# VH-VL binders against q9xwc2, part 5

Target 1, 164 residues: q9xwc2
Amino acid sequence: VTCDFKNELVSMNWNVKNNKIQIHFEHNNLTENRWTSIAFGDGPGMNNLESIIFSRREDNVITTNSGYTPKKKKVVVDDVSYVTVNDVQITGNKLKVTVSRPLGPAGPRNFSLDQCLNWMVVPGGSLSNGKFKKHHGKIFFIKDVCAAKCTAERIQRINSNKAL
Key: E = the ipSAE of ESMFold2; O = the ipSAE of OpenDDE; V2 = 0.75 times the mean of E and O plus 0.25 times the DockQ between their complexes.

## First folded at step 1 (VH-VL)

Design g07 (framework fv_greziprubart; at its last look DockQ between E and O 0.04; V2 from the best seeds 0.00; counts 0 for: pae O 13.8 > 2, placed apart)
Fold by OpenDDE, look of step 2:
Structure g07 (fold): chain C 164 residues (1-164), chain A 122 residues (1-122), chain B 112 residues (1-112)
Amino acid sequence: as target 1 above (164 residues)
Amino acid sequence: EMQLVESGGGLVQPGGSLRLSCAASGFTFSEHYMQWVRQAPGKGPEWVGLIRNKANDYTTQYAASVKGRFTISRDDSKNSVYLQMNSLKTEDTAVYYCARGHSYTYQGMDVWGQGVLVTVSS
Amino acid sequence: DIVMTQSPLSLPVTPGEPASISCRSSQSLLYSSGYNYIDWYLQKPGQSPQLLIYLGSNRASGVPDRFSGSGSGTDFTLKISRVEAEDVGVYFCMQALQTPLTFGQGTKLEIK
């Protein structure tokens, strides 16, 4: 089971607690007036993605938004965030955030994390007058993430097997 | 060119066992789910089962008709998937195909082998 | 199990004319992502099945643009704009929403 992802810029892990998915996300270089996002969907390509957007507007002011990306269109940002921010830290340009959402649908859409899905990390883009500009950099694709299976017990078992 | 090649078929008596092999080439085998599908003479395809990739702990699922008798396994180092068939019945007579799952958790099959005939007869 | 029902079961077609095959599922194949988890396969005489359309409307690699898939929910259609001799065979729809994967009865396309 893939319960974590890491590259030079970001790290992410999934964990199930109390029938919710907790997502820990770290970005190593989120400067002021910049955003980054994680997204998930089902099927090939970049269509029909539910997104969680993290933005740094000024100094330590971090905002979290949920949104949806219809068929390669710009992200439609929700009026209210349908994810819960459990923890957020910004040290220098390093963002550490933990968010949670139900396994089932959250918000106005019927997206569910009960099944395995494809995830992606958008490295980031600029903020201008409160608007998200296009991202720069390579999108990182994470295939076949079964977040719902990332229980503490299962993760421990996987780690134990790796040690063998 | 992406290719799947089945082997190990043949004639077997009821109650007997066979092990089918499927060798993959031309793509990153380890990233894909692999499936078995069979087709009895004059009938349509019947899904047999699947095995997921390493990221999904090689979990398996089976059709009710073969559950408890058939086992799917894979060896990524050999780019191979296997179907162990035990307690074979006459109803298991079919051409058996291995097939590749698309590229994600979607379980459609975009690459098929040529098939191997399994005949269960006394 | 999800039941897939195809119609017609036999489809004689004159070359150059269009063809249409219907597939109905016993429950919706529309996933929350907006994709319909239905595939269309063609099995030509003496050959293995081959993927034509995946996830409702996506044409597989190498498949001519004469082939198209449409529909949503429980009703789906495979269309061939201009049937050619090489299109002869049995067409199957298959749901991939949940296991067990299940196929339609098949539609035998023949040339008149």
Scores: ipSAE 0.000, ipTM 0.564, lowest interface PAE 13.8, mean pLDDT 90
Fold by ESMFold2, look of step 2:
Structure g07 (fold): chain C 164 residues (1-164), chain A 122 residues (1-122), chain B 112 residues (1-112)
Amino acid sequence: as target 1 above (164 residues)
Amino acid sequence: EMQLVESGGGLVQPGGSLRLSCAASGFTFSEHYMQWVRQAPGKGPEWVGLIRNKANDYTTQYAASVKGRFTISRDDSKNSVYLQMNSLKTEDTAVYYCARGHSYTYQGMDVWGQGVLVTVSS
Amino acid sequence: DIVMTQSPLSLPVTPGEPASISCRSSQSLLYSSGYNYIDWYLQKPGQSPQLLIYLGSNRASGVPDRFSGSGSGTDFTLKISRVEAEDVGVYFCMQALQTPLTFGQGTKLEIK
């Protein structure tokens, strides 16, 4: 079962406890006035995706929002985020953030992560006049993530099997 | 220093119209929803409405008491938000404030203007 | 619409003593984020409102730590651990969960 993702730009892991999913996300190069996001949906495309959006302003404030992408290159932000920010830090250009949300339905679209679906990372885009402008770099796809299976016990067993 | 400065206001007869302006400075105006809140003499505040930013297509919402009579608009190039008030009634008499919330939301109104008085009477 | 009900409406306080203001909402303000979407404002005499507390318990920038917000669901409290003369004014709770945003009636805090 897939409970993490890592490449040279991003590192992400997630776990489930008490019907909540916690996601630890790191991005090695989130520069000023840019955004990155984690998106969730059925297809490999960029339509109808639920998202968690991280943005960095010139004052180094990190803003976290929930939202969605109804169509390619359109990001809509929720008036009230259903995502909890548990920890956030920016060191140079390295973002480290821990967020959580209900595993089941949440927010205005009743979106649930208690199902298997694709996860995506948008590695970057710019903020211009309050708008989340097109992303830069290749979208990172994580196929068929069954996040509900990422319990502490299962993650521990995965790590134990690597010792053999 | 973050500031919001309302202008316009004054005395108008019932059925009349008035346009309020609110100029912002010291922050990135385009990230914020802008809101209007009014306060009748001796009363608590009453939310009038909001306008979202460009990311959310500048959509608006209004309190039922003003819907259809008031229109909120904004001009991000001038860092300004406006309140057009039509078909004014005596119960619209109040001090009108513009306010911003935290970025991309309407909660946490942390910057308010000084307010302008609108008096609707004959 | 969510109705916000404050008590007391008038609160005379001896300087240096604690104060407590209650606010009750007609619907739960606890959202799936785990936050309670209630803000607290102070309107000092002759001034516009100023934010004290947001998201139930977070102090706004520059607000002294003698102010604290607590509560969950429908019952919320603003506490002032030691009232000072500059704390005089009218305190409002406001729900920020859904539009229309709605305020409590206000609590007038006075030095006695």
Scores: ipSAE 0.462, ipTM 0.827, lowest interface PAE 3.1, mean pLDDT 90
Fold by ESMFold2-Fast, scan of step 1:
Structure g07 (fold): chain C 164 residues (1-164), chain A 122 residues (1-122), chain B 112 residues (1-112)
Amino acid sequence: as target 1 above (164 residues)
Amino acid sequence: EMQLVESGGGLVQPGGSLRLSCAASGFTFSEHYMQWVRQAPGKGPEWVGLIRNKANDYTTQYAASVKGRFTISRDDSKNSVYLQMNSLKTEDTAVYYCARGHSYTYQGMDVWGQGVLVTVSS
Amino acid sequence: DIVMTQSPLSLPVTPGEPASISCRSSQSLLYSSGYNYIDWYLQKPGQSPQLLIYLGSNRASGVPDRFSGSGSGTDFTLKISRVEAEDVGVYFCMQALQTPLTFGQGTKLEIK
């Protein structure tokens, strides 16, 4: 069961408890006036994606929004975010953020993570004139994430197996 | 310093029109939804309407009391938001404020203009 | 529309003493995010409203820690642990869950 992802730019892990999913996300190079996101979809394409969007504003405040990408290069931010920010830190250009949301259907699109989905980390793009500009760099795909299986018990088993 | 400065108020007769302007400085104006809020003499604030940012296609929403009569627009190149008021009624008499939402959207209005008085009277 | 109701409407307080203001909404402001979409504002005499608390319990930048917001669903409280002279003015709650955004009728905090 896949409950984490790590490369040179980003790292992420997630766990489920009490019908909520908690995601810890780190980005090593989130500079001022830039955004990054975690996206979820049922296919490998860039259409109809549910998203959690992190933006570093000019005042160095990190803003977390839920949103939707109907097609590549278009980002729609929800007026009311259905994602909770549990902790956020920015040190230099390193972002560490912990968010949670309902595992089941949530938000205006009634989107559930209680299903096996393809997850994506969009490494980043610039913010210009109130618009999320197209991302730069390779999108990181995490195929067939069945997040509901990422309980404390299963994560403990995964860690025990890695120690072997 | 983050600030909003309003202008364009005054005395106008019922049925008349007036255009308010609100100029922003000290923050990235284009990222934020902008709101108009009014306050009648001796009363509490009443939300008038909002305009979304470019990411949400500059769409607008209005309180029922002003819908069809008031129009909100913005010009990000001038860091300004506008309120065009048509078919003014005596009950539109109020101090009008522009405000930004802290969250990009409409939650947490953390920067407000000083207010501009609009008096609708014969 | 969501209706916001405040109590008391007038609150005389002695400096250094605590104060509490109540706000009730006609429907739940608790969203699937776990946040209550209620903001609190203070309007000092002759000034524009200023943000005190957003999303139920988060203090706005520069707001002293003597201010706190609490409550969930339909019942909310703004507390001032030790009232200071600079705190005089009218306090308003506002729901930010859906448009039209709606304010309470206000609570006037006065020094006695």
Scores: ipSAE 0.512, ipTM 0.820, lowest interface PAE 2.3, mean pLDDT 89
ESMFold2 (binder alone), look of step 2: mean pLDDT 92; pTM 0.947
ESMFold2-Fast, scan of step 4: ipSAE 0.414; ipTM 0.791

Design g08 (framework fv_greziprubart)
Fold by ESMFold2-Fast, scan of step 1:
Structure g08 (fold): chain C 164 residues (1-164), chain A 122 residues (1-122), chain B 112 residues (1-112)
Amino acid sequence: as target 1 above (164 residues)
Amino acid sequence: EMQLVESGGGLVQPGGSLRLSCAASGFTFSDYYMQWVRQAPGKGPEWVGLIRSEANSYATQYAASVKGRFTISRDDSKNSVYLQMNSLKTEDTAVYYCARDFYGSGSEFDYWGQGVLVTVSS
Amino acid sequence: DIVMTQSPLSLPVTPGEPASISCRSSQSLLHSNGYTYIDWYLQKPGQSPQLLIYLGSTRASGVPDRFSGSGSGTDFTLKISRVEAEDVGVYFCMQGLETPYTFGQGTKLEIK
């Protein structure tokens, strides 16, 4: 059961409780006028993906948006995010953020994370005059994430068995 | 106890100005697009305009009938949205409602204010 | 502008009987995000409009399951499986696909 992901640039873990998913996300180099995102779907690239987007603007303000990336069309940013920001910290260029959303269908597209999906982390892109510009760097793919299985009880059991 | 409370209605002469306020409570106001909708006596609702959230730089849109005369603004620190009405015409006589828009693109106006009457007459 | 046309304009119904209201748009209300941007509102006498159904078929919070929305493209229906006295009022469809957002002319539901 995949309930975390870590590499040199980003770290992420998620857990489910009371029909909500909580995602802890860290980015080690989110500089000014840059964005990063977590996306859910089945395809590579920016095709029919449900997204959570984190943007760092001037004055160290971090903005979190939910969104949708339709095939061959511009990114749709939801103006009212259905994702709750539980904690956000930026220290130097290191972002630490905790968000939550319903595990089942949520947002304007009734998108559910209760199904097994491929997840993606877009490591970075540029912001110019508030607009999302081309991403750069390798997109990180996390295959076959069945987030509903990431309950505290199962995570604890997995970690206890790993310690032995 | 979510509320949208409107104020600032009244009687005004043609060519006059009036400012409506809509105060929100019981929800995170800054997360929502805000809509203004009016209803002339005995007629159905007519969309007036909207203001977006900070994520879209508080961008506004207006119905053609009010474009250039009406201005929508908001103050998130006061949980309020405003409708400044200039160059008022008799055709602007209506009950004016503010409403919230959770999805940000013309759907689910799930809470509406009580409405304030604006009468434009000599 | 997208024109919304409702029928019938007046709908007398006996309590306990079903009711059906039609709404037609001058162009498809299907957005590229996969959602159909048709909402239904009820305005009871002397009250503000209240949301019943959004995005085609989703019931708003607190709305009884006897209300349902259906349809695709340009033709939409609001159904009430068993009309009750509290359902009296004027029903409006609304398109939110593009600005200006537009409402139908309304259907007045009356008890016979």
Scores: ipSAE 0.006, ipTM 0.490, lowest interface PAE 14.6, mean pLDDT 85

Design g09 (framework fv_greziprubart)
Fold by ESMFold2-Fast, scan of step 1:
Parts: C-alpha cells; structure tokens; sequence
Structure g09 (fold): chain C 164 residues (1-164), chain A 125 residues (1-125), chain B 112 residues (1-112)
C-alpha cells in the first residue's frame, strides 16, 4: 500500500482517519513568487485533475487553495477552498504543510479520494501579478494510490511488521 | 476452550448510557485486537468498532454511525474489552457481540474467529 | 463504504443437494498481494455468527470440506456441495479490505 513519497525535492505522506485524509507535504526549494501543487486523477495528461495548490508570495505568506485543471496547462483556483490547513511553516526555502479534506466526495466537483487514482506532484511554477504561470521541472507521478487503505490501522501494521 | 462473555445489556431510554463488558478466557487476550459487532432484530450484522493491542498502541476505529457517542477500551490485566455507549438512540437497539481478531499480519489481513454469545441492548421510551 | 449485496435472500434446499450463495461488492476486494479480502459467516438459529471461510477460500478450523469459497474482484460465491440439516441458518459475506468492515444482508438457507 503506497502511503508516502520522497525524492530530493519533495516528501509527502498521507493517512486516513474518521473519513478524512490528512496530507503532510514538504518542499525543499519553494522560493518567493512560486507555487507547487498535489494533483489527483487518472491518465497521463493535465485534464480534469483535482488539485491542492500552495503559493508563496513575496511577503512569505503561504496560501493554500483547492482547484482543478479542466484543460492542459490551465489551473483554476476555487473561490472558496474546501481544504483545511492544519499547520504551515516556511523556513528559508523549505515549506512544511499539513492539510486535510474529506476522503469521500467534496468540493464543487464532488471529487473523491476514496478511489484508486494517480497522484502527481507539480514541483513548481511562477506567480506573476498574482497569476499562475506554467510549471517548471519534471512532474512526479505516483501511480495507483489507493489512499483509503492508508488508515492508521494499516500504517501502524506496516510499521509493526517492519519493526519485527 | 476459547470464550468471550458479554454483559451489561438491558433496557435504556433514548439519550441514556450503557457500558458493555466482554470477558475473555482460554487464549492470550493481550495479543489480539478486539472488535464489537451489533445486530438489530431481523437485520444483518453491523460492524461497530475495534481496539488494537499494545503493539499497535491500543488504537481504536469506529463506524460513522457511532463515532463520537461510543468509546471502546480494554484492560489487559482483566482480559476484558469494554464498549461505553452514550447518547443512545432507538436505532442502537441490537444484540451486541464482541469478537477476537486474528490476522495474517504479513498480508495485513484480519478476520474474526471467536465470537461471544451476545448481549441485548434495547433503547426505547 | 463498500456495499456488499447477497443473493438469493432465501434458499430452500433438499438435504443432500448442493447450494450456492452469491455476494457482490461495490468495489474490488482483490489486493495487490493477489488475495481477495472477503470472509463468510454462518449464523445458526439462536446462535452468534461463526466463521466459515476467511480470505476468500480458506476454511476455518472445524469447517467441513463441503463448504468452499470462490470468486475474485467483485463477484464471490459460497458453495455447499451436499447440504446437511445442520447447515440451516443465515449466511453472511463480509469485506475485510477496509474499515468500516461491512456485511451482506444475509441469505437464509432452509430445508424443504
């Protein structure tokens, strides 16, 4: 069961409790006037992707938005985010953020994470005059994430089994 | 002989509370997670919740229908698991069973191999 | 939640004849390890449920080989090769893939 991802730029882990998913996300180089995101969906293209978007503006304020990508290279930010920010900190260029959302259908698109999906981490793009510009760098794909299986039960059993 | 014996049932009014007990014998109780399952009259079983063993930090899980109202706890020194039921509703009327969880841990698979006789809880005005 | 649906709801059988009970899940119970996370229980009149089959096809201790479980993904079958009088009761399937664990509505096996 895939409940975490790590490389040299980003690390992420997620768990499910009380029909909510909590995601811990770290980005090692989120500079000023940049954005990064976690996206969910099927297929290899940037079409009909559900997203959680993190933006760093020049005042060092981190903004978290829910959103979607209806068409290639388009990012649409929801007027009202349905994603809850539980903790956020930026130290130098290192972002550490914890968010939560309902596991089942949520938001204006009734998008559910209670299904096996491909997850993506968009490493970053520029913000110019408050607008999201094309991302830079390689998108990280995490294939066939069945997030509902990342319950405290399964995570603790994975850890307990490995400790033995 | 492996046995589970429930107690603490009875008639209670809506909004009331009851505490069920389940006493285990014939096996090493502390090695196993324990589950609570209920069955309303004429209906199939409905999973209520579980409590894991010490190795899994006594973590608990609950069905959405009881979350926030019911609490599962255990006392390994007494070989017992408990279900504290608060804010009872008429739809909580059921026979309540405790069951032992057995696992194929390398496969993260768990099943209930030993069940108690059940105890009736009636919630009525 | 994963919904488990059984058919038939009532199954009258002549002793010595075979019986077959179907169970369907709203999502696949087949895990990446190749196992189907489904169990079967029997509840005899006036008794608590008892385990018959676990992890798709494994018979529980003491369960006679007349009972077998089969199927994969979303469609599962419990078969009794030769029904005996002691087999009377309600049969339930249960998914063990994720919490909340959910049961089918039951199939009542009766002797004609």
Amino acid sequence: as target 1 above (164 residues)
Amino acid sequence: EMQLVESGGGLVQPGGSLRLSCAASGFTFSDHAMQWVRQAPGKGPEWVGLIRNKAESYTTQYAASVKGRFTISRDDSKNSVYLQMNSLKTEDTAVYYCARELGIYDEYYYYMDVWGQGVLVTVSS
Amino acid sequence: DIVMTQSPLSLPVTPGEPASISCRSSQSLLESNGYNYIDWYLQKPGQSPQLLIYLGSNRASGVPDRFSGSGSGTDFTLKISRVEAEDVGVYFCMQALQSPYTFGQGTKLEIK
Scores: ipSAE 0.000, ipTM 0.460, lowest interface PAE 23.1, mean pLDDT 84

Design g10 (framework fv_greziprubart)
Fold by ESMFold2-Fast, scan of step 1:
Structure g10 (fold): chain C 164 residues (1-164), chain A 122 residues (1-122), chain B 112 residues (1-112)
Amino acid sequence: as target 1 above (164 residues)
Amino acid sequence: EMQLVESGGGLVQPGGSLRLSCAASGFTFSSYYMQWVRQAPGKGPEWVGLIRDKADSYTTQYAASVKGRFTISRDDSKNSVYLQMNSLKTEDTAVYYCARAPYDFWSEFDYWGQGVLVTVSS
Amino acid sequence: DIVMTQSPLSLPVTPGEPASISCRSSQSLLHSSGYDYIDWYLQKPGQSPQLLIYLGSNRASGVPDRFSGSGSGTDFTLKISRVEAEDVGVYFCMQALQTPYTFGQGTKLEIK
């Protein structure tokens, strides 16, 4: 089961407990006036993607929004985010953020992660006058993520030690 | 605001028994793993054990030094976790803390109670 | 059991100066997820321990940015860029890779 992803630019892992999913996300080069996102969808065209968007404005405040993307390059943020920010840090250009949301249907689109989906990391784009511009760089795809099967790493470690 | 309040400490003779209670408030207690940690006078902390939540069948795990003598239990309806200590030894003398395992599972302890002193002596 | 060893055990520091505390584990704490399973705690005089850093380098909520954690595998460092009076206390590293969770012996940071 796929419960993590890592490359030179980004690192992500996720786990499920009590019908909630927690995602740890790191981005090694999120500069000022830039955004990055995690998106979820079904199918090769990747239309109507559900998203979690992270934005770094010029005051170095990191804003986390839930939203959706009708096409890969268009980002629409929800007026009220249904995603909880558990921790967020920016050191130099390195973002470390932990978010959680309900595993089942949530938000204005009733979108569920309790299904096997293709996940993706959009490396980011620029912000201009507070608006999201087209992304830069290659999108990283993670195929067939069945998130409900991902138990907490800590729980797995504790259970492994119990079995010893 | 979150609170963890330990009680039930005191002086007990070697071979005796003592039950510690930890009352939680300000968070959804039933969603968290709970742990016990002790600290002998002038020494660093020593992990005692943990109890998982209902989703993990309230399973427990203990440090070898207390295995077979100590039992951890919880009552989610009372927002409380307990440590039953039997066959107490002088080396069990310590301040006992109950501690919360964070909901995010990326650290082992995110909140500690104020502690309760247990003294085992003749 | 994994053994955690800290140095120095006593660290007198002048306010405004940087401070560094080292922690060594008897085996690697680097997990296949890419994280080092080491946490850092501060116990201020008369208080319970409080979380400073988790998973090697991540600051806990409310912890000032003058605190940072670094290292990987078996050698780890907690740094305070500019020590302030409220930073006095005993610092403990803890391995979180496997039970029993084990703590270092502690480093007492004192103002000169």
Scores: ipSAE 0.000, ipTM 0.456, lowest interface PAE 17.1, mean pLDDT 83

Design r01 (framework fv_recaticimab)
Fold by ESMFold2-Fast, scan of step 1:
Structure r01 (fold): chain C 164 residues (1-164), chain A 119 residues (1-119), chain B 112 residues (1-112)
Amino acid sequence: as target 1 above (164 residues)
Amino acid sequence: QVQLVQSGAEVKKPGASVKVSCKASGYTFTDYYMHWVRQAPGQGLEWMGYINPNSGGTKYHQNFKDRVTMTRDTSISTAYMELSRLRSDDTAVYYCARDYEGSGWFDYWGQGTTVTVSS
Amino acid sequence: DIVMSQSPSSLSASVGDRVTITCKSSQSVLYSSDNKNYLAWYQQKPGKSPKLLIYWASTRESGVPDRFSGSGSGTDFTLTISSLQPEDFATYYCQQYYSTPTFGQGTKLEIK
């Protein structure tokens, strides 16, 4: 079981409280007119991914949307977001954001994060005239995430077991 | 001590359904994922899917998605695997296996349930 | 699915022999985020359930004798039995858990 991910560009950790999942996400280089996302999927491909998308526009406003990818690399934004932004900070090019959503099915995607899914971080993509364009860079895959196991107690136990 | 005890052998006709049970004891049932793995006579191991006993969430291998249903009853610490529309090539020993903290390796296995599908 | 291939399919050995079984994955099972190989080994005796021997490619399960060791990384893995005992005659399986679990075809270890 995994409850965190970190590399040179991004770091993320998640935990479950009160039937909600809280995700803390950091991106070290989110420049203006760029987006980044966290995605969840059942298969190995880029089809039918549910996403949480963070966009930085020219005025340094960070917009958070839920969405999906019905075909490779095409991003569609949901009309209604079931993602709550608990905190957002942008300092220079460093984004720090904390979001929460229901652990069960959310919005029209019907993905339950209680189900073991493959998670992905799309490190960046461009915005043109406010619309999402192709992503840049390597997608980071986090295999078979069973987020329901990521309670405070089990996160500590999992980290202890991994260190051993 | 951890034990997984499965239901007894079944003989079914083609087109029928079979439901195999796996009763867990010696640990907190909802703390570990339960997987189902089968083995045809003289063949290797084939993963079918898993259930999270805490949530009831499931994941099935694509080969079984249209015919398998995995459920659990937390009040009696029992997991179930139902396979429908049985064919002769479903003849196998069916195992339940405990997943260590969602990691995907199996530290304890049930004794196996033999399912024979013949006319 | 990641395909797991074991070699040999069977081998004959004597008590006291050093035995090596190999396992190859069609894709790397080394996860860059935690630098772990998502690979396990199991022992199965006739009429019995599989028994976990090794996880994380090289970590021995509690209660498994020291003569069993796992090694390798990425796509190529080995299980070694340093001094074969009578109770070790069994079929051995590798399993990846990097993605949806898949098993090798098995290696049957037979008495010479």
Scores: ipSAE 0.006, ipTM 0.509, lowest interface PAE 12.8, mean pLDDT 83

Design r02 (framework fv_recaticimab)
Fold by ESMFold2-Fast, scan of step 1:
Structure r02 (fold): chain C 164 residues (1-164), chain A 119 residues (1-119), chain B 112 residues (1-112)
Amino acid sequence: as target 1 above (164 residues)
Amino acid sequence: QVQLVQSGAEVKKPGASVKVSCKASGYTFTSYWMHWVRQAPGQGLEWMGYINPSSGDTKYHQNFKDRVTMTRDTSISTAYMELSRLRSDDTAVYYCARSEYDYDAMDYWGQGTTVTVSS
Amino acid sequence: DIVMSQSPSSLSASVGDRVTITCKSSQSVLYSSNNENYLAWYQQKPGKSPKLLIYWASTRESGVPDRFSGSGSGTDFTLTISSLQPEDFATYYCQQYYSYPTFGQGTKLEIK
């Protein structure tokens, strides 16, 4: 069961309670006029991925949007975000954000995380006049995430086993 | 609908400069990159560079970077490409073309501007 | 520069024929982390501007007939026209956009 991901640039963990998923995401180098995102899909490639997008604009305001990434990998943001921001901090270039959404179908695409999916972190792209440019660097893939299994009780058991 | 309309044909002497215009309509000019691509008679397509109309930032191919200048005027949705110190091998059709990102496939093209460089 | 090479340089065919055009890149244009090929195909008719047919190696641009299809991955790509029509006689170019854009030399499709 995979309930976290960490490397030198990003870290993320998620848990499920009362049919909602909460995601804590950190990015160590989100500079001004840059975006990063978490994307969800059922296979390789970047067509029609469901996304949570974080953007840092010129006044250090972090905006969070739900959206999707169509064929040309252009990020499209929803008119009304269905993702809730529970906490957001930017200190220097380090972003720490906690978001939540329904585990089951949500948003204009009725996209559910109550299924085993491949998750992706797009490490960053540029913003120009509020438009999203192609991402820089390689996408980080997190294979076969069955998020519904990331309950507090299961996470506790996983951590207990690691302590051995 | 999306249209890119270029300036008319030019005949120049070696050593002169030429400035080609590309007027965009039917979309938000500052939301797309503008590329310049040329084609010599009977030859293939050669990428020269792009401009980001929003920022004015440019990227030129090494073969042109010392002679090309790309600019834009957002008030009239027009991009410009100026090529200086013209040589006979600069004889070509020059195209402007739009893309969604900096390096990309180009979905709309101008009609082309023929530039002839001869003595 | 990523060098793009097309084969053949010219091809003669009849209406109704299945036509294949090949494009090879000097290095991979597959971005391994997203499993996408940064490759496009264009059609150019005499005296006219290029028209985008295919992007991401196999995705048809809006309005492009189903008889056009793209395939391949990494360094080797193919454009196929399943049943050639009179309006398809043109020069075809591949283009990579993995780095700064480069084009193949073109394949001229001529009536037999």
Scores: ipSAE 0.006, ipTM 0.522, lowest interface PAE 12.0, mean pLDDT 85

